# Miniprotein binders against p81326, part 2

Target 1, 226 residues: p81326
Amino acid sequence: MLHFGGFIMEINHISKILEKEREEYIRNKVEEYLKQGFSKDDAVNKANQSWRTYIGHRIQDVIYNLLKKFLKDSGLKVTTDKALNNRNLPEELDKVKRLIAINYGEYLFLPDADVIVYKVENNDIKIIAIISVKNSFRERRFETTYWKLKLKESPVTSHIKVFLATPDKDNEISYKCPNGKPKKMRIILEYELDGIYFLKEDFEETEKAKHFGKIVEDIIEISKKL

## First folded at step 14 (miniprotein)

Design mb26
Fold by ESMFold2, fold request of step 18:
Structure mb26 (fold): chain B 226 residues (1-226), chain A 85 residues (1-85)
Amino acid sequence: as target 1 above (226 residues)
Amino acid sequence: GSPEEEYRRLIEKAKKLIEKAKELAKETGDPELEKRAEQLIEFAEYLIRLAEEYLEEGRPKIAIEWLELAVRFLQMALELARKES
């Protein structure tokens, strides 16, 4: 359906645009925090945290809209963790929520599932994949692998593909052995997850580590087998 | 000259590309080509809305970056329609 060469190149521009924004964003936020009475060190730290949250939400929004538009004509639907946490859920989304939730005794939690792909077939809902969107791996290095392992524990959820999408601008997981030494984070993420999709061009490609632009056709192919 | 003037030029270009890409896709008589072109156009329209948010926030240079990306997706839709026509 898609011409991967052109599509992949244009998709990789998303992260480049966001990086161009970073310097101005940080400067403006530092100034705002200084005016609030924070020290310079605190203002810089708060500005960087603000940026990480902002850019993470922006990348997630772009990925959501991309998948929604390119998957619709294949009978696939897309939602988000934010939509599933809404108090006034439509019946369809309530079913999606129940199909991915993990039980911890009296408590019910959603996995790290920023974007969820599912299909509706004869009023039955089948979860196809969840995509975790990570701009950096500073705080939650292996959270996505934890949720994959929890989903594998039940035959009801074990079919769900768990993908990671990232620009990985700091090359934290771009290569398996970047200086001749194993990069633990990349190796474990690739081993445990069903795929890692990079929003950039320079990374070590493998059967599970791919350009983000390939995710649409991968999801469509998976859905045909379910 | 100004970023706002450049933005207005790009929006006019985007509108022309949308119209042309939709027209050519329909003229092929190929429903799969029409679907693929419409997917690219709809994503470009999302990017245009995103660019408009930045423009309204007083950030025209970043708005132009998103709008230029939208134009690139529209050009891809147009090229798809031309090759398979």
Scores: ipSAE 0.807, ipTM 0.917, lowest interface PAE 0.7, mean pLDDT 88
Fold by OpenDDE base, fold request of step 18:
Structure mb26 (fold): chain B 226 residues (1-226), chain A 85 residues (1-85)
Amino acid sequence: as target 1 above (226 residues)
Amino acid sequence: GSPEEEYRRLIEKAKKLIEKAKELAKETGDPELEKRAEQLIEFAEYLIRLAEEYLEEGRPKIAIEWLELAVRFLQMALELARKES
């Protein structure tokens, strides 16, 4: 049990470190956009958008690498949707791509999958989980839920667990009923997804809502049952 | 010291901790502990690379924070390896 109280604390620092660069990043981008001839207001807006994209990619990369390292010894492999967006894939990744594809009749599309966890047994690939990593919920609040529901519609993909990992810095989904008022997004995400994992301390823990430090163990346990 | 000097100090500290952690992990005789320690070490090594990226981008202060985090993971690996020895 990686229940090192220390491990949990250090995971929380990941998000804290990433957020420390925000002010500097925004300032630099604002200056850049001003030099390009944008108004101050436009420059600020563009800088904020750039920050969201930047920090989103950074946190996804950190989480990807974390999971890659901590799942490796359990015989589990990880990839990303980006890695699957190639015409010439190795056979293994081509199979992974096909096994997560969602049918839209004439077309197959991939779900948004920041991290894809799978195992290879006897040359057969089994998809274990998809993890969506979100720094904030300002946009596409229920996108992960949509993909979970779509994956459930096929016997090929219905077994795939879908998890959300987030620092939830703005406390959008940290509590179900803060001040007695239900937070729709928390309730719906927790209901529809297989789990929500927080990279923070201040959240309402439930059976499905856990600290991110538990995700590795949970995935390993799931992989043993599949 | 300058951020660059502090960065260099932390890198050297991290390198020493990696070596020690790897050594202790092998000495545990427990395959599970060894694996766990190695996982922590490998993640710390990733964080070191991440710190290097930030340094290259001209952000030494943030790079230092990533290195400090890496060091803490390495310390966890050492502690894990020591408990069963």
Scores: ipSAE 0.828, ipTM 0.925, lowest interface PAE 0.6, mean pLDDT 92
Fold by ESMFold2, look of step 16:
Structure mb26 (fold): chain B 226 residues (1-226), chain A 85 residues (1-85)
Amino acid sequence: as target 1 above (226 residues)
Amino acid sequence: GSPEEEYRRLIEKAKKLIEKAKELAKETGDPELEKRAEQLIEFAEYLIRLAEEYLEEGRPKIAIEWLELAVRFLQMALELARKES
């Protein structure tokens, strides 16, 4: 009777919390940079850059913990790019890492995979989905689409769903045609990715662009097809 | 009241909500409802730990915001248990 999407929509309130934290964070960082001898303009710019990194990590941590708690009873496990970058990986995580890594000849790289959902069946690991968490799209706007395309090139990774999760507070991708003009970033991201999940109420919903509160149901449904 | 006093009131409220939601979910005898309530409670417990981290760092106002979110999830767990009972 209870749909996860209908009740976990409260997660959209993280945007309000982060906005309240932003002012304190920026003020403290500007103070720190001024004491280091930076000009006021440089200190403000550095503080804003620091904030973007900070909130990205915070949102990722919240999403990781949400998915971990809500997916565990469906036989699904969750890990992160940070955990996979540990030099002393347990065997299970080492297998996860190898199953998503992209080979570039002498080099092996992980895709933009902030949060990874997988299952274990009789010691076989199946990667279900990769979630990229973006607070803003100022840098590396299409990095997630590049990694989706690379994953599609290999038979061992072509099934992996690639999702984007974002509060998109500045409405960089919230609408397809704001003011009647196509928004290239939204249109390309929606076309290439398997889904975009918004951590807010106001955006243009489509089959692929939906409320973050639906992500648990979607992942569980996908896992049953694998 | 101080932000620290408000935090203490909210923590007490959260503890009562956890106890009540678990109690009502078990009374239904519905394993799926109990599982769903526990998922909501476990995520709320994570949010409480996050709020405690902010409080320890001397940021009680932002800690209250995260704790209020935790309470929202606990209220959802309680609402779920009451609808099914």
Scores: ipSAE 0.806, ipTM 0.918, lowest interface PAE 0.7, mean pLDDT 87
Fold by ESMFold2, look of step 17:
Structure mb26 (fold): chain B 226 residues (1-226), chain A 85 residues (1-85)
Amino acid sequence: as target 1 above (226 residues)
Amino acid sequence: GSPEEEYRRLIEKAKKLIEKAKELAKETGDPELEKRAEQLIEFAEYLIRLAEEYLEEGRPKIAIEWLELAVRFLQMALELARKES
């Protein structure tokens, strides 16, 4: 497809802009924490923690807005885990929440899904995809895979596509066999998930590991068969 | 000029690109092309709002980076419309 080539390339600039911000952000946060009376070492640790939270929220917000803008004319709607956790939910979002809940005996829990794509057809709601946004894989490396497996266990959720979106700045999952050895994390994530979408240019592209800019067309294509 | 002056110049450029891209897309009479151009414009408008956030937080250099990305999406919308006109 010729029409989205420039789109894919420009999307990859998002992570480049965020990386340019990192040094300034950390420097400013260290100074803030020092003014609050923290030691230098504590201020640095807190600043790095603050950055990881900040960049995660920023990437998620950009992805949410991108999907909302580019999917709306295909009859697809987008919401977030934060919106679903509000106490007073509109009926539509209450249905979305109920359609993705996982049963654990006497308890129901939502999967960790940062962004949810669904459609409304004949007053019925169909969940299309759940996107997990990960900036780093140091903690909770396979959480997304766990939720995919749980969704597969029920006939009412087994159709839901589970995607991972990541800049993967540190190349934790960018290549299958870096330095000649299989990267366990990349291999398992690619095998179990429905897709991995990279917010950068430099990664090993496969049928499931793609440029993030491809996600719009992929979701639209999936929605047509559901 | 100051970063704030550079930002103001880019905002004016973005406003002109929005107007031009919308006009050219409508002139084609192609509903699908107009739809795609509007999607690119709406996402660029989100990026402009994000850039304004950074400017208000006293981070004009980063604000300019987001605004330049918004301009790139607007130029993409314009280029799409030109190929069909």
Scores: ipSAE 0.803, ipTM 0.917, lowest interface PAE 0.7, mean pLDDT 88
Fold by OpenDDE base, look of step 17:
Structure mb26 (fold): chain B 226 residues (1-226), chain A 85 residues (1-85)
Amino acid sequence: as target 1 above (226 residues)
Amino acid sequence: GSPEEEYRRLIEKAKKLIEKAKELAKETGDPELEKRAEQLIEFAEYLIRLAEEYLEEGRPKIAIEWLELAVRFLQMALELARKES
């Protein structure tokens, strides 16, 4: 418990470090695009888009590695949707892929699953949770809720918990009703998802909205009930 | 010192902390504390690798920040291991 406070603080530093790279990254990319013959405005826009993609992948990788290390001793395994996008999968990962697939009649598609937590018991795989990692919500506000609802439609996947992890830099979902005005996105995400985990301190805490530092314990507890 | 010198200093500090944390974790006699300490150490080792990637990309300032974070996780591991010694 006592070391949990320190852990929480250090988690908050992850997003801060990643943000410090932004100015340099944008500057370098703008220069690159200018050299390619783009206008200043186009170069800036392209640089910002490149940054969003870049930082999104970076934060996903950090969170993946964090969960992988801190869940390992609980007998839980962690993978990613990227790891499942191979033609030749090990049997274990092939099973994982099949167990998160969503049925669309003639086709099966995978949900967006930045991190997938599962356990192996007696050669049986049980999917525990999917964690969507979002640095910002500009383009894909309700994508995670869509996948959660789709997973609920099948008895094969209905038990899978879907969590959102975010630093929420722009305070898009940190509070439900700032200044008495409801934040539609926060309310809907909290209602539809199994949990929202913040990599920051300044947010409205609820039963479902917690600091990211609690996600490991929550996942372990869920895994014991499955 | 130069960013490169500071980076080298932090790497050496991190290496020493890893060795000490691993040693102390084994001495706790509490399996749960040992596991937690090891988790912190392993995550710190990941952060060190991440810092190395940034250094190779010519971004020593950001690399240093990741190393500083790694060192803090290692310090947490040491503190956890010391409470039961």
Scores: ipSAE 0.839, ipTM 0.929, lowest interface PAE 0.6, mean pLDDT 92
Fold by OpenDDE base, fold request of step 18:
Structure mb26 (fold): chain B 226 residues (1-226), chain A 85 residues (1-85)
Amino acid sequence: as target 1 above (226 residues)
Amino acid sequence: GSPEEEYRRLIEKAKKLIEKAKELAKETGDPELEKRAEQLIEFAEYLIRLAEEYLEEGRPKIAIEWLELAVRFLQMALELARKES
């Protein structure tokens, strides 16, 4: 177990580095939107929205690459929903796509899957886990839960673990009941998901709520049971 | 020095650390430690590429931060490899 206290600490640094860009990014985007003829208030709002999208993609990419590298030697592969949004997929990825698809009667749709962990055994694909990476919970707070529940409805996908990874910058889900007041989002997410992994130190640890540094080991352990 | 100079310094440091970490990882004789060290190295290499992207975008200060993180991961790889030597 890379229980290197150092590894945990460095994971926390990822979000800190990304946030250092915020002020400059916002300033530049505000200026851009002002030049496009938006009002100051609209420009600020648009800049903040742009930042949320930008930083969200950045952290997802870092986490994807982290998991890719640290799961590789365990015979595990990773991909993303974005990588599956191609018409011409390699056979392996086409199988992955089909194995995570959710049935809506006449239609199949993919769950939001920032990271998809799978293994290949004898040319058979086994989906192990889907990790949703959320920098903040301002939008679509329970979307990951929705996908977990939908995946659970089918025997094809019911075994797939769904995890949430987050730095939880706004402390929306870090604690269950701060000051005696239940945090609905934390409680529901922890109950419905297979795990929540924090890219920070200050959170309430439980059986399902862990530091992100444990996710690799947990995924490997799950993979051995499938 | 300028951010660009600091960036170059860190790149050179990272390259040296990569080579040393790879060497030490092989010398451990423990396959598990070797794998863990290699994982840290490979992730550090990704962070170096990420830093390069930021540099190309004209953001050398953030690029430096990513390189510093990469260096720390490489140092962890070295430490991991050294503890069993």
Scores: ipSAE 0.828, ipTM 0.926, lowest interface PAE 0.6, mean pLDDT 92

Design mb26
Fold by OpenDDE base, fold request of step 18:
Structure mb26 (fold): chain B 226 residues (1-226), chain A 85 residues (1-85)
Amino acid sequence: as target 1 above (226 residues)
Amino acid sequence: GSPEEEYRRLIEKAKKLIEKAKELAKETGDPELEKRAEQLIEFAEYLIRLAEEYLEEGRPKIAIEWLELAVRFLQMALELARKES
């Protein structure tokens, strides 16, 4: 319990450290864009957009590496959609790519998959979970839900758990009914997804909404049932 | 001291902690505890690399924060290894 508590606390620090970059990053980018000839307003807007992309990638990378290290001894492997976006893939990753693909008739597309957890058993690949990592919900609020629903439509992918990991810095989905008002986004995401994992302390915990510190154990348990 | 000096001190501290944690993990005789300790150590090593990236980018203050986080994970590994000895 104590180690779990410590682990939880340290996970919360990840997002805090990343947030400390914002002011400096924005300032530097604004200056850069001003030097490029953009107006002040355009420079600020571009800097903010750049920050969203930057911080999104950073948190995804940290979570990816965290899961990679903490799942490895359970015989679980992790990859990313970016790693699958290559013409020449090793056989294992090519199989992973095919096993998460969504059918649109004439086309196959991959879901957004910041982290893909899979296992290899008897030369067969089983996809266990897809984790979407979102720092904020300003864009594509229900995209993860869309992918979950699409994955559910096929017997090939219906077993794949879809999780959302977020620090939810803007408290968009931390509570279901703050001040008695239903938060549609929280309710829908929790309903449609297999779990939401928070990299923060201040959230409404439910069966599906948990602290990120529990995700490793949950994934391992799921993997044993597949 | 300067941020660079603090960074160097933390790196040396982290290195010593890694060595000690690895040693203690092996001494537990419990494969599960060893694995858990190793996971914490490996994640800390990742955080150290991340700190190095920030340092190379000229951001020593943030680099230090990542190192401090790494040190805390290493301390957790040590504590885990000690409780079962």
Scores: ipSAE 0.826, ipTM 0.925, lowest interface PAE 0.6, mean pLDDT 92
Fold by OpenDDE base, look of step 16:
Structure mb26 (fold): chain B 226 residues (1-226), chain A 85 residues (1-85)
Amino acid sequence: as target 1 above (226 residues)
Amino acid sequence: GSPEEEYRRLIEKAKKLIEKAKELAKETGDPELEKRAEQLIEFAEYLIRLAEEYLEEGRPKIAIEWLELAVRFLQMALELARKES
């Protein structure tokens, strides 16, 4: 048995390490933007925006690689929306892309899918889960929920589980009712999504809100039912 | 020592741990434990590559943090393998 406790602790360190870059990154970017002629306030704002993008990609990459390594022996494959954003896809990935596409009448669009978990059985591809990875919720708070609802509208995609993975650094969704006041975002996300997985210790655990350390097992279990 | 020297020391430590973890994983006789140990090792190897990227970017302090995390994953692999040996 994976020493679940140790694994959980090390997962929490991922986010901690990434956050250690922030001060240096912001400082360097502020200096860069000042040199470009921006005001101090504008430089700070731009630096913070740049950081959000940068750290978002970094955590997505780490989570992708984590899931890829820990799911491989279960016969599960992992890809990303970025990998699908190619004109010349291998047949397998082209099928994956088509199986997560959302119909808008004349157009098909992909949901935001930072990580896509699928299996290949008897030459058929089954999409198991989409994991949205968010470092913070300052922007596009309900975007993942939107995609979940859209995926539900088609029998082709309705079975796909949509999970949110986050360190929730600002404690925006860690608790449902802190100080007796309902956190709208937590309640809605938990209601609409199939699960929320936290890369931290300090959160309110529920049936759908779990530590990220449980996501591998949960995905494997889901895959067995599909 | 310099961050670069510390990085080099951690890399050597990680290499030794990888070899030992791989060896012990094979000796468990339990295919499931072997797989789990290998998963931890492979993830640690990814983290080592990530650390290398940071080093190449001139950020040795962060690189060291990633290496330390890699070492901890390798230690977990060793512990997992040792419990069945």
Scores: ipSAE 0.839, ipTM 0.929, lowest interface PAE 0.6, mean pLDDT 92
Fold by ESMFold2, fold request of step 18:
Structure mb26 (fold): chain B 226 residues (1-226), chain A 85 residues (1-85)
Amino acid sequence: as target 1 above (226 residues)
Amino acid sequence: GSPEEEYRRLIEKAKKLIEKAKELAKETGDPELEKRAEQLIEFAEYLIRLAEEYLEEGRPKIAIEWLELAVRFLQMALELARKES
């Protein structure tokens, strides 16, 4: 009957909360930097950079906690790139790390994989999806597509779904052809990635560009086919 | 009232909603519905903990915003239980 994806559409309010927090956050940080002796211009620039780092981590934490709670009863586990880089890595997570790592000759690197969804079957681990969380696209705009292309190069990793989750407050990728002109970033991201999940209401919805509230059902469906 | 008093009223509302949503979900006898309601409640409890963090940092106005989001998830858990009962 009713799909719970519609109920988690309330997560879109996170963008509104973060915008309200931004004003107070920046004001407090500017005051802090001014007290440290920075000029007004430097204090404002530093406060804005601090905010971008802070908000990115906040959105990632919220998404991680949402997925962990809504996927657990479907036999799916969730971890983060931060957890995979810990010095004291449990055996299960060490296997997860090895299963998403990309070989660059004598070097091994993890893709941009803020949140990782996997399952464990008979002591075997299968990576289902990687979610990259981006608050804005000012820097490193296409790195998620690079990682998707690298994962596609091997039959060991080619099944891994690569998703982008974003509030996209500034509408950098919300529409394909705003004002009748193709938006390069939206078109390329949608073409190359397995999905883009928006943490807001106003965007051009397609088969790959969806409300974030659909991500749980999509991941569960994919896991059953894998 | 003060932001702290407003927060206190909302947290009491959230506690009552948790209790009621859990009760109604069990009364349906539907294990899938109960599971979905508990998922919504558990995520709301995370949001409440986040709101408490902001309150402890002396930021009650933003704490209220996160707590209001938690209440929205709790209301959805309650609505889910009512529709299916």
Scores: ipSAE 0.784, ipTM 0.909, lowest interface PAE 0.8, mean pLDDT 87

